# VHH binders against Rho GTPase-activating protein SYDE2 (SYDE2): the designs that were tried, part 8

Target 1, 120 residues: Rho GTPase-activating protein SYDE2 (SYDE2), of Homo sapiens (Human) (q5vt97r660to779)
Amino acid sequence: IDAFRHYSFSDQPKCSQYISGLMSVHFYGAEDLKPPRIDSKDVFCAIQVDSVNKARTALLTCRTTFLDMDHTFNIEIENAQHLKLVVFSWEPTPRKNRVCCHGTVVLPTLFRVTKTHQLA

## First folded at step 3 (VHH)

Design g14 (from e07 with S31D Y33S W104Y Y105W; framework vhh_8ghr_2)
Fold by ESMFold2-Fast, scan of step 3:
Structure g14 (fold): chain B 120 residues (1-120), chain A 123 residues (1-123)
Amino acid sequence: as target 1 above (120 residues)
Amino acid sequence: EVQLVESGGGLVQPGGSLRLSCAASGFSISDYSSIGWVRRAPGKGEELVARIDPSGGYTSYADSVKGRFTISADISKNTAYLQMNSLRVEDTAVYYCAKDTSYYWEDYAMDYWGQGTLVTVSS
């Protein structure tokens, strides 16, 4: 079971020379988190599109079993393949950042035309 | 503990094929940005031959292997693969499976390594 069960998103693709869209991802929280250290309470969330970080939250307080938040990411996507939501534990030393939990959502490729004769 | 276990190496004739497997335990292959294959031939430095972001579907290949090698990943089995076709004598090396601990594709840092598997291509 994914820990990011309490999320929703919408998109507003714009027709242009370059296929692009604004996506609003509403993140309400995560459950079943496993921080690398039981006393780690500071986390942040990052959203990645095709392995590129697009946005992150400020530092948040996380209980070991859940993260409560109400945050909207507004990201610009172009011909995106995959959306990845990642929760990282925070340490003052950046090299100690660790993944608490993550989820991945596969996005359909955005095309200038809405129909193609080939699938894949 | 974190562990990468490689298999599939061996002796093959030029023009032959091999498929390498890398089974991960203690973490997910989709953690961070990527997982890949690095080779080291006798007397040479390390060469990153292929890498994949299992979640994003991104792949990259060294020019020396492009068109001949294919990297893939099976998240449900927590395993990465390297399909090697049209092998050449120059492909003879120890092949290591390596896990990137960077969050960015462009800034990869291979911090966890398997023990390596020997691939020998000779006539």
Scores: ipSAE 0.000, ipTM 0.156, lowest interface PAE 11.6, mean pLDDT 69

Design g15 (from e07 with Y33D Y103I Y108W; framework vhh_8ghr_2)
Fold by ESMFold2-Fast, scan of step 3:
Structure g15 (fold): chain B 120 residues (1-120), chain A 123 residues (1-123)
Amino acid sequence: as target 1 above (120 residues)
Amino acid sequence: EVQLVESGGGLVQPGGSLRLSCAASGFSISSYDSIGWVRRAPGKGEELVARIDPSGGYTSYADSVKGRFTISADISKNTAYLQMNSLRVEDTAVYYCAKDTSIWYEDWAMDYWGQGTLVTVSS
């Protein structure tokens, strides 16, 4: 989460409830990314809800371990519990993409407190 | 039902060119993580030769084909292509078009394998 410049609210650390609806997640960037491999400078960000891929960004050039962007994910969720943001390196040869960083938020706790999830 | 149908294979002499087509139906190729071309020569394993992000146009190639093959996608026609130039006898294989989910999972995965199209490079 720290790597995404994300501010999290920790007053209620546990919650077992699920939520449904339309969610907007605004993503301003990421820090402390694992460096891309020698010949891969391109990255993309993906959002997952309960381990299901929902949306991703276009490929972006990663010049350092810092990714600065301004993107809003608009996703529809149904009985959701967890939201995860993952930054991947695009491999120049056809094989696995490498995870640069990830962050997770427990949806019911943060959503009920702020009515929105903010990643700044 | 999602389908990927390959076409364009055939017999060609060394040094020749072919263009393979992958027609998608039941879905938009722009909505997919990536589209790839996998080949299998008789008696050999499978090799992923090229991959494209259809929405962004970003590509990657196996070292064996880099500089000779070009992958592209036409979103309006819902079709991906593999332009093969300077063909060699060792490019002889059945070529398959597949949806590649590895971009999202960090894992090597191919979905929606088609029937394949045979490419034979010989005199």
Scores: ipSAE 0.012, ipTM 0.272, lowest interface PAE 8.7, mean pLDDT 67

Design g17 (from e07 with S28T S31D Y33S S34Y K99R D100E T101D E106D D107E A109G M110F; framework vhh_8ghr_2)
Fold by ESMFold2-Fast, scan of step 3:
Structure g17 (fold): chain B 120 residues (1-120), chain A 123 residues (1-123)
Amino acid sequence: as target 1 above (120 residues)
Amino acid sequence: EVQLVESGGGLVQPGGSLRLSCAASGFTISDYSYIGWVRRAPGKGEELVARIDPSGGYTSYADSVKGRFTISADISKNTAYLQMNSLRVEDTAVYYCAREDSYWYDEYGFDYWGQGTLVTVSS
């Protein structure tokens, strides 16, 4: 289940070669987040490449089911197949953080805006 | 070289207290998401006991130690502490200090560990 706002991914033929290089990934926000606790609204966003953590945002306070983030990750990738954005809820107790939402894209893939609220 | 060095372990009677120290070198503790204390006893897996965000002062504790243990940090001394009160026989373990990088919250994510210090609670 994806909760990314103003995004879609093209369903086009994939290249047989893996992607390498520097990549800039822009995220504009998320909606329909499900925080695990009413009294804890802190979240952070992480980017994973082939299930390996590459970067994350600072801790953010989310007081609604929406996260507005105009954030750019600049990451170096090598022979990558999948790019995954994960929003984690931060838990004040010593336990594993819970995923609020995620999105996964297979590389190479173009994406386009499907809603009119933002341009591509 | 990045190092975490624990001290303060030893033998103590049930109901007693110990204070563990974790001296960091090769990095500044306030630059990282958490400094944590993880323990391992014979026949048990690793248990995250307590962690502190040194820059924000946020702390969290395992339910087994809440109200008895207090984690703290002194940024000027680049050192984290674990004050252990009302010790029980089941607190007997090797206690490790560990550094958590900001990317690893989901998986506890400790990237550097100390050598460990033994705490024995016995009459």
Scores: ipSAE 0.000, ipTM 0.133, lowest interface PAE 10.6, mean pLDDT 67

Design g18 (from e07 with S28T I29F Y32D G56S K99T T101E E106S A109S M110L; framework vhh_8ghr_2)
Fold by ESMFold2-Fast, scan of step 3:
Structure g18 (fold): chain B 120 residues (1-120), chain A 123 residues (1-123)
Amino acid sequence: as target 1 above (120 residues)
Amino acid sequence: EVQLVESGGGLVQPGGSLRLSCAASGFTFSSDYSIGWVRRAPGKGEELVARIDPSSGYTSYADSVKGRFTISADISKNTAYLQMNSLRVEDTAVYYCATDESYWYSDYSLDYWGQGTLVTVSS
């Protein structure tokens, strides 16, 4: 998360409730990426909720350790507790992509949600 | 349901050319899927030879085929192609069309569909 621009943590306390509803997650960019290969210039961003892949971006050009973007994920969540943001490098020859950075945030204190249905 | 059907393989002499086709159903090339070509020669492991992201137009190639193979996609036909030029005996393999599937944050694997298409390069 420290690698993402214009993202900050909520000062509100955590609670044990799960969140359901439509969520918009806005990414304004990433800085201080840790590319697994110096020559890797192509990346993509993915979003996971409770270990389930929900969405990804198209391939994006990385400026060494800087990724400039303005992308919104619109996702439907059900009784969600955790969200992961992952930046993958695009590997030209191996079958496996490698993680450049990731961040995990705990719901509900760290996100804006379009509509919330809380479960105790 | 994602389905990929390969075609265009055959017997060709060294130095010849072939064009492989991959017809996709269950998703469109306007989505964030990438499409790749993976080959496996008898007794050898898998090699990812080419990959394309149709939405961005980005491509990548294995060093063994760089400059000889070209991957492309036709959005109107929902079909990807692998143009293979200057073929060598070492290019003999079964070629599979695959789509990327991102699972968990540590890695992902391409997903195969179909039996592939055999390319034999011999005199």
Scores: ipSAE 0.000, ipTM 0.176, lowest interface PAE 10.9, mean pLDDT 66

Design h01 (framework vhh_7pa5_2)
Fold by ESMFold2-Fast, scan of step 3:
Structure h01 (fold): chain B 120 residues (1-120), chain A 122 residues (1-122)
Amino acid sequence: as target 1 above (120 residues)
Amino acid sequence: QVQLVESGGGMVQPGGSLRLSCAASGFTFSDYAMSWVRRAPGKGPEWVSRIDPSGGYTSYADSVKGRFTISRDNAKNTLYLQMNSLKPEDTALYYCAKDTSYWYEDYAMDYWGQGTQVTVSS
């Protein structure tokens, strides 16, 4: 659970606007990933809504620092403010019980999408 | 609903070989890492080997490295353990185990089969 951490949201201003419904999030890849272990090659991606896990990919092969994928998360959200995408490295040894985070991408408040749709 | 059924155990002399199989049902086999675990008479469980969902990555306990090979056939929902150069200390009940929940955040072996007995004696 510490593996889902990103510090920039620990002290952000709060917005009273909340979003509910079905949402599709398209993820096309990541670059400049920094693996926590030199021998870690397998990764998976997860999407969190307000720090709650909602969906994840199957295992993917990370090629050095580059992750190439085309995946859509279809998630149900309720009164959501923030979406977070997390890349995890996979550790296959069961006695270690370890999952390491490569990086995170945090999305701003969803209410900006509503304004963009109105202007379009 | 999750079922793991081990087979292929038996009695063998030191230096012999056996191939264990585990038939999985009730879950999407290709989404989960799988492990072999053994329990010798009077001892606790010992992890033996693990294979990732793709079959491309394997791990082994030091006691079996170079002698055992783990593999899987995702099309047949089957896990295998090829055991060569068997020793008396390999005598144990062998279990296959399903690793983790879908999230992998706090992973553990969720389900174990009934086991298959391997006895190595002269």
Scores: ipSAE 0.000, ipTM 0.132, lowest interface PAE 11.6, mean pLDDT 67

Design h02 (framework vhh_7pa5_2)
Fold by ESMFold2-Fast, scan of step 3:
Structure h02 (fold): chain B 120 residues (1-120), chain A 121 residues (1-121)
Amino acid sequence: as target 1 above (120 residues)
Amino acid sequence: QVQLVESGGGMVQPGGSLRLSCAASGFTFSDYAMSWVRRAPGKGPEWVSTIDSSGGYTSYADSVKGRFTISRDNAKNTLYLQMNSLKPEDTALYYCAKDTSYWYEDYFDYWGQGTQVTVSS
């Protein structure tokens, strides 16, 4: 969640209805990443809805602990409760990808961003 | 046993088209998002495209947007990649990959042997 440190959330009561529709999620970068594997600096960002992978970016070069990007995910969601962004170190081997950082947003929580280009 | 078998690669001139297929077996294909990933000569692997379990959502790498179309046929357990307006920089070994429904760390648990695409003049 440290990756989403510029998020601001509404303190309004959570809705009892889950969120459905077309959603655009803008991702502007990440800091303080867990170091990638020594032989690879390649990372990618993925978006998950209720633990199901929906989309991801192309491979990006991670500068040790920093990732600079500007990417928009356009996804269709249905009765969704949780939205999660994850930064993975990528390998073509069948071993599981290593998580560099992640953040989770509980739906139907209303939120507001204070500075768009500082959303991480 | 989970198996993914890619086919449809070949040699094509710039501006040409190819259609890749991936035959999936050993799992409930319709429950998983699927992706195409490529590895160009001398480079690391690059994600190309993802399609969700229903086929209702697709996503593409910026390098292929507008030229490639990912699709699936859940009745045939087959994933497709239609590649149009091919460029020399699209030359790579193309793999299909199974996405997880449960955990982020299960991403790319499986991919196939790959199919070679060569774009040359």
Scores: ipSAE 0.005, ipTM 0.140, lowest interface PAE 10.3, mean pLDDT 67

Design h03 (framework vhh_brivekimig_d4)
Fold by ESMFold2-Fast, scan of step 3:
Structure h03 (fold): chain B 120 residues (1-120), chain A 122 residues (1-122)
Amino acid sequence: as target 1 above (120 residues)
Amino acid sequence: EVQLVESGGGVVQPGGSLRLSCAASGFTFSDYAMSWVRQAPGKGPEWVSRIDSSGGYTLYADSVKGRFTISRDNSKNTLYLQMNSLRPEDTALYYCAKDTSYWYEDYAMDYSSQGTLVTVSS
C-alpha cells in the first residue's frame, strides 16, 4: 500500500452510486515497494473490481523498490464500488505469488477535469 | 492458438551437454515470460527455469542452478535451455511453458503436450 501514497486522484467528491460500463485505467508505476523477498525481480500487476480478478499485466521487472511501467487496463465493470490494484511478486511454485503492495480506489470517482498528480 | 514445439532432446552420458529449443507461435512471444518444466518417469512435474519477456532476468530451480542456462531469441520466437554437467536425475521429458498464471489462488501454465525426452545414462 505504501507504494501508492505518492499518487493523488481527483479532488472532486466521490459519487455515492455504482459505476457500470467500459473502464480504462492507466497505471504509470509504483515506488516504495515492500516485496516479500529483497531479491524479487519479477512482478505483475492485477486489477480487481469488488474483489473479483479482472485483468493482469505480463511480467514486469521491478528495480529494487520501484516499478516503472506505462500500462492501460481496459475492463468491463458492472455496478462496481471498489477498484483495487495489486502488485504481486512472482514465484515459480504454484500459489506462491505474494502481494507486494496494493492500492484501493472507491468508485465512482471523477477524474475528467483533473490532471494526473504525483504527491511529493 | 498457442503452440509450443520442443526439440533437442536425446541420450547423453553423465557429464554431457544438450541444448533444447522451443519454437513458439500463436501469441506475441516477446510479451510473455517463459519457463521450462520437466517430468521424470513416475514423478510429478518439476519447474526448472524461467526467463522474463526481455531476457534480462532468469530464475532456476536449486537442482539445476549453475548447470543450466535459459535464454530466448524474441526475433525468432524461440526459447532455449542449455544443459551442462548432466546427471542421471536430469532424465525427464522437458516441456516449455508460457506463463499463464492468473492470481495467487490459481496458478496455471500453458505447456506443450509433446515435450522432448532427455535421457542421461551411464
Scores: ipSAE 0.000, ipTM 0.172, lowest interface PAE 11.0, mean pLDDT 68

Design h04 (framework vhh_brivekimig_d4)
Fold by ESMFold2-Fast, scan of step 3:
Structure h04 (fold): chain B 120 residues (1-120), chain A 120 residues (1-120)
Amino acid sequence: as target 1 above (120 residues)
Amino acid sequence: EVQLVESGGGVVQPGGSLRLSCAASGFTFSSYDMSWVRQAPGKGPEWVSSIDPSGSYTLYADSVKGRFTISRDNSKNTLYLQMNSLRPEDTALYYCAKDSYWYEDYFDYSSQGTLVTVSS
C-alpha cells in the first residue's frame, strides 16, 4: 500500500494511449505522509516515466506529515504510458528505509494529485 | 557516460588521516546527492557518507560519525572524504557514488575505487 496520499478523479475515463513530446508536470505539495520513521525527515520528490528516471527536486524538510512544495518538472517523453511520482526520505540506507511514499498515474489522463483520506 | 574516478588512498598507521577525492564527469554533478561507499575484503558494500547537492546537508554511518567529513566542490565536479582517526576496520576499497534516487536502484558507481589500508 502506497503511503503517499493523493486525490484523483477516479471516475474520469482512463486512456491507455502512448504519448510523445514535451510535458510539464506541476506538483503543489503533499499532506498526510507516512514516512518510514516518526521523527523529522529530509525528503525529495522525483518523477519517473515508464521506469526511467527523469527529474527530482532539491532536498526539502518534511514537517511531520506535511510537505510544502511548488515545483514544475519539464520532461521529454517518447511513447510513454505511465507517470510515477515518488517522495523519498533522504537517507542512503537499505532500500526499505529510502522510500517515504509514492504514487502512479496512467498517461495521458490529466488529473490533480491533492489529497486522499482512504483508498477503497 | 557517468564516470567517477577516485584517488587519495594509501597505507597509513592506526590513528592516521587520509583525504579521498572523486572526480566526476558525464552528468550535472551539482544536481545529485553524492556518496562514499566502501567494501572491506570479503564483505559486502557498506554505505559511509552522503552529501546533498548544495553541500549543506551531510549524513554519516554510525561507524564513521565524528571521524570522517564529506564535502564537495561543485565548481570542480569533485567529491571529498576527509578521514581522521583511522582504524584497522576502515581498511577497504572506497567508491564514490552518484546517488541513484530511485528506490529500486542502488548507487550508480563504476570505477576501480581507491584502496585504503590501515595497519602497523
Scores: ipSAE 0.006, ipTM 0.176, lowest interface PAE 9.8, mean pLDDT 67

Design h05 (framework vhh_surovatamig_d1)
Fold by ESMFold2-Fast, scan of step 3:
Structure h05 (fold): chain B 120 residues (1-120), chain A 122 residues (1-122)
Amino acid sequence: as target 1 above (120 residues)
Amino acid sequence: EVQLVESGGGLVQPGGSLRLSCAASGFTFSDYYMSWVRQAPGKGLEWVARIDQSGSYTDYVDSVKGRFTISRDNAKKSLYLQMNSLRAEDTAVYYCAKDTSYWYEDYAMDYRGQGTLVTVSS
């Protein structure tokens, strides 16, 4: 089960406007994670804007089924529509990573613009 | 500012040994996987070795397994590569890299140093 579908993520649009600016996205953590393997403890989070990778966290240790983190992504976006947060498991073979969970958020509902840019 | 500074390269004969060092600054070194990558003259960039945050897990390209050892000292913010039984094909510029790989066979890095030259010749 993809637990992130139940963690306040929705594909229903609240706003259809595009947004530009410097953005801070604060990620508090995740619960009910289901790693691909029982012994997988390493995870990391990545942020994508309109399917383009913008930033990722360092590797983090996942406790059993939850990830406790306090991480802020500072990214610059331009004319953006969608923000996606993805949690990847780090396999024992480090060149292979598998998605544990993901969520998609329609902009501009869940982030703060930290400098002045105009909405499209 | 993120900085990685390599040292320890030089000229050695086949069968010799070298130890490369990398001094890291500007980021929380202990939070990241680190890698060594190399580029032979006229060739592309090749990943060589990877180490996890604690140094408990390492991985190597097949051509260096059993000959090279990657290690780290988080207190000193330093990464090392011990190279034994060197071969002519190990001749390359060696780079210390902050590892950001997130997909299968992806050896991505968001920063690498200036490199240190290793020449194996006789």
Scores: ipSAE 0.006, ipTM 0.131, lowest interface PAE 10.9, mean pLDDT 68

Design h06 (framework vhh_surovatamig_d1)
Fold by ESMFold2-Fast, scan of step 3:
Structure h06 (fold): chain B 120 residues (1-120), chain A 121 residues (1-121)
Amino acid sequence: as target 1 above (120 residues)
Amino acid sequence: EVQLVESGGGLVQPGGSLRLSCAASGFTFSSYDMSWVRQAPGKGLEWVATIDQSGSYTDYVDSVKGRFTISRDNAKKSLYLQMNSLRAEDTAVYYCAKDTSYWYEDYFDYRGQGTLVTVSS
């Protein structure tokens, strides 16, 4: 089980208005990921806004089920409703790419996780 | 609006060849990895081939390696699939697909209308 896949937003303050502006998303890492294939330890992280790719990391080496990083995405959003964070496994000879975990936040929502996961 | 228009499918004998084309519009074609995916009658979507944004990296499903070649022309905003030594099991509707570096059939958002390839004697 991974934290992004099963995270609930039911306790977060919400507003139904669309959001525009510059947003900084700080990603400190992930744990309890689905392990990548033995012949590929590479993963990458992507940010999508309303199903449109806005940014991704370079390929990163995953340590078993841990992804250790400190990365900031600076993205421009326009009348946005949803922000999605996704970690994908990269395979040398992909028959299909695998999703390791994902999380979605409804904008404008205050997103706060426990100190263990440290998401912005 | 993202639009992908496939062409080039048809009926071919086993061992024959076809070249598929995909014309893209509504997005910056040169900034995205592109793939070909197919759906055989009564089956789910199967990834076939991927090409990166520069055309420097390609990859294929094992069953088509050495027979199919994916290529792109960023100036013309076009994606191609050269299919040689076709087999009956290659019979499918072929779709071009956008955002394939992270593509998995459950998370695929953009594909064209498809072009039918039938391999039969």
Scores: ipSAE 0.005, ipTM 0.133, lowest interface PAE 11.0, mean pLDDT 66

Design h07 (framework vhh_7ocj_1)
Fold by ESMFold2-Fast, scan of step 3:
Structure h07 (fold): chain B 120 residues (1-120), chain A 121 residues (1-121)
Amino acid sequence: as target 1 above (120 residues)
Amino acid sequence: QVQLVESGGGLVQAGGSLRLSCAASGFTFSDYAMGWYRQAPGKQRELVAAIDSGGYTRYGDFVKGRFTISRGNAKNTVYLQMNSLSVEDTAVYYCAKDTSYWYEDYAMDYWGQGTQVTVSS
């Protein structure tokens, strides 16, 4: 059951600093990524709301500078101000994944993904 | 108030199957990664399988292709389907909750009391 797929602060989004409700975020993919390795690399995408992790995708093989998705996150948000999508590289024995791409948006705006270098 | 309660363990013959269940309470189940670990006498605890909030799964090398982890968010339950069991799978199996929604290191902060699985030849 996916009874609600759009964010629901109001029928008409208003200019406000914070948004609450159920939200669907549909990602079609990412372009112009720098892969963690020269060849293919397993990656995953995570969504953060105000620096709190809310959801992530399954592992995806990234063989080029673009990543095809078609994934919908259905999340509950409360007094949210920022959305962030992070693309992490998968490491076989990591303590934490390395970041290969991220973007941040202020709600309610269109989400953008930007290229970053791997974290040291 | 976090509580994890395992069930489904028991005695089974080699080549048989068992399904373990872990009922969770006291936290927002759908937000956290869950895992199954096992420990045989005299051995360290090892990862059997894990599943994160997005449904991504990870398996220990010794169980790939034989075991399947799944979750039922509506029932606040995580499952481990164990097929083609061998005597080397004999251990106490523990359900665990991760500290995070999706971290791949699966740093567990709460553990169930464990359920015994014994495989006879």
Scores: ipSAE 0.000, ipTM 0.152, lowest interface PAE 11.9, mean pLDDT 69

Design h08 (framework vhh_7ocj_1)
Fold by ESMFold2-Fast, scan of step 3:
Structure h08 (fold): chain B 120 residues (1-120), chain A 119 residues (1-119)
Amino acid sequence: as target 1 above (120 residues)
Amino acid sequence: QVQLVESGGGLVQAGGSLRLSCAASGFTFSSYDMGWYRQAPGKQRELVAAITSGGYTRYGDFVKGRFTISRGNAKNTVYLQMNSLSVEDTAVYYCAADTSYWYEDYDYWGQGTQVTVSS
């Protein structure tokens, strides 16, 4: 899951408290995604807590610039401060996943999504 | 024990149609992504179609608009409907199952079913 290590945060981390427990994360979709350069428009979503992968969706197909999904993940967190949602472009070559967009939330603050594009 | 068994292959005339089926056993089918690959003589194996556990689909460039992948979770089966077949579609078709698209290869593969298209 090396592809996650190359991200940078765009949100300010000011949370002084850590959260523990079971968290439910709902994904409703994403809009305004940059089309992948490769013929595959396939993507998958991953959830990171404090830069550690916790959950991943199956491979999903983007329609133009819109990813439509309605899924809930239940994750267990311990002394967590940041939650990040990452959308990767699926690559046929191992370990060459490209980032389409990411969003980060500082717990317990509001969630925000930003766009990023890493080309091979 | 995990098993994928393809069926529905055979000889067909150009312009005809075939439906391939892949019966899966030994794993929780509904949580796996499923795919179809093909390999023609002297060529490398290539992606034909894939369908995720959530029902999202992907197709190889050469089959878009002609082939349709679908799944029946109640029957643990994935299907490939092939329309407007051409001699270039002649190949062994393989069923595959995967929980992860981090890697190029699928977790499980069937033994394949032959499709021959005559002119």
Scores: ipSAE 0.000, ipTM 0.140, lowest interface PAE 11.9, mean pLDDT 68

Design h09 (framework vhh_7w1s_2)
Fold by ESMFold2-Fast, scan of step 3:
Structure h09 (fold): chain B 120 residues (1-120), chain A 119 residues (1-119)
Amino acid sequence: as target 1 above (120 residues)
Amino acid sequence: QLQLVESGGGLVQAGGSMRLSCAASGFTFSDYMGWHRQAPGKQRELVAKIDSGYTAYDDSVKGRFTISRDNTKNTVYLQMNSLKVEDTAVYYCAKDTSYWYEDYAMDYWGQGTQVTVSS
């Protein structure tokens, strides 16, 4: 979250209970990233709901501390509490990919839930 | 729930070739898969990885090994050419969940397949 400047959600409900439904998450980009390699150009973003992988982008090119993208994740969630966005740096050698940054948002605030799944 | 099964190992003479297969059963959102190996008295090391059409290799195998995927069979292959005695190891197929989140690493591993390269 602290590294995401143009991250948007619409029709954001506020409540203290778990949430279910179809969610659209529009991600404009990230700033203030600290890549493991200063010259890193290849990254990807992943979205997790309650620590379960739900979606990812293809490899994207970024500057050392900036990622400019315009990507929408459309995911179905069930009894969800937390959403996490993680930016990984792709390693050209067979090392594990490294986390550049991550943000966590507590559901159900800050999210739009679509009409095709009923919410309480 | 995710299971990985390796096959194709065995004994081969130096300079020969061998192809390993890894069949995956189960569900994951990641395209990431890798081949690791562990030689006697050595730590397990990643030798090749594949993700969304991108491939990377350890310098010790670059130009000799090729990793590829058959998405219709949910199978990853490691083609090993110009084998050296130093390539003798147990080879493991892995699906690394740390590809998504490094601090929450949970690796799915196959049982391993022995590759022995004689001089």
Scores: ipSAE 0.013, ipTM 0.293, lowest interface PAE 8.1, mean pLDDT 67

